# VH-VL binders against Protein ULTRAPETALA 1 (ULT1), part 16

Target 1, 237 residues: Protein ULTRAPETALA 1 (ULT1), of Arabidopsis thaliana (Mouse-ear cress) (q8gza8)
Amino acid sequence: MANNEGEMQCGSMLFKQEELQEMSGVNVGGDYVEVMCGCTSHRYGDAVARLRVFPTGDLEITCECTPGCDEDKLTPAAFEKHSGRETARKWKNNVWVIIGGEKVPLSKTVLLKYYNESSKKCSRSNRSQGAKVCHRDEFVGCNDCGKERRFRLRSRDECRLHHNAMGDPNWKCSDFPYDKITCEEEEERGSRKVYRGCTRSPSCKGCTSCVCFGCELCRFSECTCQTCVDFTSNVKA

## First folded at step 16 (VH-VL)

Design j4 (from j1 with heavy chain Y100W)
Fold by ESMFold2, last read:
Structure j4 (fold): chain C 237 residues (1-237), chain A 121 residues (1-121), chain B 106 residues (1-106)
Amino acid sequence: as target 1 above (237 residues)
Amino acid sequence: QVQLVQSGGGLVQPGGSLRLSCAASGFTFSDYAMYWVRQVPGKGLEWVSSISYSGGSTYYADSVKGRFAISRVNAKNTMYLQMNSLRAEDTAVYYCAKEWERDSNEAFDIWGQGTLVTVSS
Amino acid sequence: QPVLTQPLSVSVALGQTARITCGGNNIGDYNVYWYQQKPGQAPVLVIYRDSNRPSGIPERFSGSNSGNTATLTISRAQAGDEADYYCQVWDVSTVVFGTGTKLTVL
């Protein structure tokens, strides 16, 4: 049968049965496929978790068994880091699944199919639309009331506004750059905060507050904060 | 001085057993993974086994699984390799090594002096 | 596990540049480490994460890694550089060494 552009794939249509052959922990959901995964640190041992693969290209890892893991859902890169491989930054080769009783890195499996397609589409869309990078929206919390305010990170100027707000330990709602507001304005509903405008790209090196690291658009050579100093020194060397 | 001092090598017959020791000094032994790497004389390096900081996790090359057992006693700053069912192809110089704290899990900064194990009738 | 293939030997004239290769499928997607081993001695780390030098390693040693090939480069080769050289990667849960290269300084 034929699917129109607007039709979303269900989990049972993401992979052929033979593509998942002998893979451990396969569970097909409404719009995802889930498998057992892990990452090995010789210092700390194996971290074991569940990987969900979505038709959007998103990859989610739930690591409930790792001591000290405070997040319910991680990207593969965050999972690699929290498993004890803090300097490697090679999650495609370091995160593994079990196929036929053997550890197999994600890079050698079909599980990256939709992630790879999403990465290619983002790169093509950037060329077609003239965009240099794709960054999600971020939130900054008010020091007085604790309410979070949404920042767009689509241009260098917008990234600068967010960077400056994150560097201000006394940032308040009245400092919000896009509108004159106070703490009296209601905070954005939690269900809407999940909409960040972009998925993370494998080519995006990212902000400190996200799992995409090292993106030059989000780092400023004239800034003295440690993350910008570290990034600028390491990238420009 | 940071060092690893090895002992326990020698000549053993095929099917025999031998235990290697690696005594550490000059660093906090219980913070690091430890490794065994071997080298057939005149040949290349081969990773053999590793053990987590606490001893709770162990890893082995396929060539030695089921025959070798790595262990550590942190109170003695000492790691061991129990080698059973030895074969002629296990003849090598065995090095112990410490993971490098900068690139944990991936590189080794301190190596022992090496211990020759010869498996021959 | 990946096979890391190195040439058995490389010769270089004193003062010239030596290049030692480490070949593997998509090795550019791995962090590559290089070790120098002189006769009768334990290995010494000379390059980490493709291109970085540990403290005490002369700047004559450099590294690169892309595609299917990682390369150790030794400029202004000295007699003391004569040694065996091994590349090394992490593969999933194991450590893999290259086949080794004997560098001879003529």
Scores: ipSAE 0.650, ipTM 0.861, lowest interface PAE 1.2, mean pLDDT 80
Fold by ESMFold2 at other seeds, look of step 20:
Structure j4 (fold): chain C 237 residues (1-237), chain A 121 residues (1-121), chain B 106 residues (1-106)
Amino acid sequence: as target 1 above (237 residues)
Amino acid sequence: QVQLVQSGGGLVQPGGSLRLSCAASGFTFSDYAMYWVRQVPGKGLEWVSSISYSGGSTYYADSVKGRFAISRVNAKNTMYLQMNSLRAEDTAVYYCAKEWERDSNEAFDIWGQGTLVTVSS
Amino acid sequence: QPVLTQPLSVSVALGQTARITCGGNNIGDYNVYWYQQKPGQAPVLVIYRDSNRPSGIPERFSGSNSGNTATLTISRAQAGDEADYYCQVWDVSTVVFGTGTKLTVL
């Protein structure tokens, strides 16, 4: 909804502009990036479709090869089979996109970034020292008592509640949006504050739709605060 | 019983043209992709061209694009390779091949006997 | 187009095991096919999708594929195994053959 007033879209923060350079059929949605894709069968010819990449790691392919098809959304593996490569089982190498006029397999593109991260989280290789589970909580201090209250940043609405609280110089415990509390309530344990936050994209300057994974700063196109107004104005330039 | 019978090779000068033929029998020709693969004498195999079951899609190696044209006539169970603007480097034995039914366009189960094409000045 | 590099020749004693390699960057991410070609004959498929044998191929033929190397293994080599051997992959929309290996059985 807020994507139309010229603010940076969350989909545009999934990939840097240079990462998508010369890709055919790029369309940026509110929560995805879409590109033209295909799969080649020498028996049947090229199947052409649209691939949507989501920050969740989901990949959706809408195949345009048969009008009136009941199956309108496919996994990449199902698209590979539908294209006539049923025995190959190598969709990362067999599904391609067009970059600079050339077919490039998905495995050699940045488009698998979020899929690969999602696979790591679901991996049975829990012994990896490189894997890190991040928790996205933030804290806002009460103007009256100084106690910090925990905000969950798991959805756009929850991010908006945190954004509004950070913008309120007189924010108090009684303004807590999740429950009715007062300054009498105990503060969260100090150990929880150590594990706050999530790894954020270092290149994110703000967006209106993302939560945690793709943006360091959340902005809201319907918000009148100066931070959101300034962001919108600068994006127009 | 299942076979591919090739014809149409020979000696030509550089810049000349030849048309190779591959006649199929013993299987439903119109169900399968067909291929041309060449082999320089004493050297390895090189994929040249492919054509879809109906003839609606064609594919070429970079070395022959714009000079070679693959086609098929399913009613005659025959595939062709039209070779134009021939060069000395096109000298090879040319095989036609059928895609393998048990593998989705990644392997070839039936090959023709090969046709020698010699391009010599 | 990627290059699939094979040794020019391999020699084995009768009854011993021959190994023919096919090298390519990340070839383990591809399905690898192997063909046997005797002089004056068309190639014959001996291994498909890395490690599977077509009907009629002796079980002493086997294959593997990981990392940067695919390997055709012929155990208990026979005189009739003397031939040229080619690996092959599918690369996006094209077919790529290896450089070929002449197997000599002593």
Scores: ipSAE 0.707, ipTM 0.877, lowest interface PAE 1.0, mean pLDDT 80
Fold by ESMFold2, look of step 20:
Structure j4 (fold): chain C 237 residues (1-237), chain A 121 residues (1-121), chain B 106 residues (1-106)
Amino acid sequence: as target 1 above (237 residues)
Amino acid sequence: QVQLVQSGGGLVQPGGSLRLSCAASGFTFSDYAMYWVRQVPGKGLEWVSSISYSGGSTYYADSVKGRFAISRVNAKNTMYLQMNSLRAEDTAVYYCAKEWERDSNEAFDIWGQGTLVTVSS
Amino acid sequence: QPVLTQPLSVSVALGQTARITCGGNNIGDYNVYWYQQKPGQAPVLVIYRDSNRPSGIPERFSGSNSGNTATLTISRAQAGDEADYYCQVWDVSTVVFGTGTKLTVL
């Protein structure tokens, strides 16, 4: 559809030109800013990758650490571990970008702006149950190839995109709302499929793909499909 | 059991060259990064250089970059430091050190005995 | 390159507790390592990742790290603990040592 102004930001709006000055590998996408990044292990050498920064606060890394590396989208912590720093757990200081020809840790860059804001919001809501209160990511399978594609369910509009995709019996990779892809794009590896956000409730009577107790973001009261009826019923139980 | 035995060192005039070696025994040398760390007598420690397990990646402190070259021959269980264009401030005891296998955060569990390099006219 | 500042010297009576500090801006965001160096000897790792002991290091050696200060604590100090002590961090792609502390056991 033609109008998504309410829920998504253009990548060019995420940072001022001056904030990205002298940074290597800058690519401004439709809803992200991408930069070259890396992590150093004296045992294994430098792992080199591309970091995508989203207005949601999400950080995604595609590793290029060696010829033939085929790791899917990684969190910064997973990238630090993949680079050979398995016990460090200090990714803000160990993952670097190149600014003016120098390695600069993420913690000293503007690139964590949206991550830090997102973390503050999630911290304020960690009172009623588990540490992660943000709605979980979900996957939708392509009817043609069977590959699964990740949907972020952070806003009402994103939840509606997922709901509509689940209700479409002919949903295909080309219908993916976040990027222009085809069935040729590789699926996320199963070992790296992390359901970010809250977990499914085992006691929920509704669909197991997207259920949170009391979560209004994934419920559409005006919709009569069985999925929405099931989810609405779960909030009352 | 596990040990690093250093050789090389000595007195050299400014602008001269020297080669240090570090022979390993008691562990699988080709699994680990190796390091050079120096210490001016009676003063603190300074990291100098590092080399990856295969020798494919090398790292240097800014103070020695372009002048020193670290290398290794895994078949001989030996690491080397080629020091060129030596300066008076390079005068120190040089230690080789082994990366600790149980930590990936650049801890050094085994050190050589140290060798003195003196750069003086 | 960050500067890790340690006191030049610390004294402790036999059997008492010594504390050696390592100061740096936001050092709590780093993993801190501690080395003991006795006169005429190479350094020996005594603490890794802030608070852990390698095999063979007595339990009386402990460490902590938060805010701007990491601390090495030696309880029940013995004469054999008299040595120089260095903290160390990893900074992006380099290794940084502290300025060193001479511990004297009285």
Scores: ipSAE 0.685, ipTM 0.865, lowest interface PAE 1.0, mean pLDDT 79
Fold by ESMFold2, fold request of step 21:
Structure j4 (fold): chain C 237 residues (1-237), chain A 121 residues (1-121), chain B 106 residues (1-106)
Amino acid sequence: as target 1 above (237 residues)
Amino acid sequence: QVQLVQSGGGLVQPGGSLRLSCAASGFTFSDYAMYWVRQVPGKGLEWVSSISYSGGSTYYADSVKGRFAISRVNAKNTMYLQMNSLRAEDTAVYYCAKEWERDSNEAFDIWGQGTLVTVSS
Amino acid sequence: QPVLTQPLSVSVALGQTARITCGGNNIGDYNVYWYQQKPGQAPVLVIYRDSNRPSGIPERFSGSNSGNTATLTISRAQAGDEADYYCQVWDVSTVVFGTGTKLTVL
């Protein structure tokens, strides 16, 4: 019911596979990445739980020790307190994940990426109701011919379609969900594959700051960026 | 009166073993984590090991893992440190300590008197 | 493991102000605790969570922590303040002490 509501990004695209390498308990959901996390109290022992990272910057922690209640969602600060560290208030250093068998504090991991981006946006810009998050377009390769087909990842349904296609080892051009095609259709030119669409961000000010495909500022002939020059040439022709 | 009374130190050969004891009184021993902290004579403090209120969780500094074992018997209000495969660098005064109620896990409010362990030929 | 570096010694004239530093990468992101240890005695907590005094610690003792440095400040130094001083932090699942500073009054 909100016409300014942003589209959720696919969980499979929040982090590169290499960024999650050797991290324990990784589970990719439709709109989040989940990992095993913990917090240590020498009084009570290790509290172990699941951390969910959202593209909005939200962080949610839940414990599997209460299977009958799935509403036990904690902020990292609340999790730190409930683990027995009631006065510390240093959750970035005290909540840990396991990487390569070792405890690593959240502050030294990529997992705070979206949280930190959300915090910077609020600190730098005027007050607003919320930040819109938008995923760039991605490509899936055909198992038979090797041609790549573009997926728009702007909604949960579109992210699911991409996720399913990436998980299909026998995916073919005929499995493309947006149009009835075969391997006979030509794929996009290599030069166009670089342009993955723009986010609708209040900080996008044209060719110097964003991908021109979705940014109207990039269409001006006065702009000298290569992306604008290419787009202007194609539009006039 | 809240106090921690230590025993069990002494002289031992490299590769030998010792067991340290820390007896508590004046507080509810089973409510708190307990700690071992050591100090080489004339030098600084080093955390060695910790044990949870029930004894169900134990923690060790990397320098002692696999060689030292912390334990507690709550019915006797006593904590122990079993020290095996001792090395010259383990020579120190060993303190037991109680976690501080106000800042649990962060600080220590009650310390024992210290027990000297000397590892030498 | 973070390394908490303190000066080996600090001297202060009677009645003057002493400052003892504890250096560590981003130590301002930690809660810092300070202990006083007199010869033949166990350590005594004098500052908790950067700048707070436990009951019974004189207002002459104060602390600060920002960036890469935490500082213990002892104003109007007295002969009885002569002791070793240690900073301490909690790091993930371990306890880390500073290298220690001997404060000499006169």
Scores: ipSAE 0.685, ipTM 0.864, lowest interface PAE 1.1, mean pLDDT 79

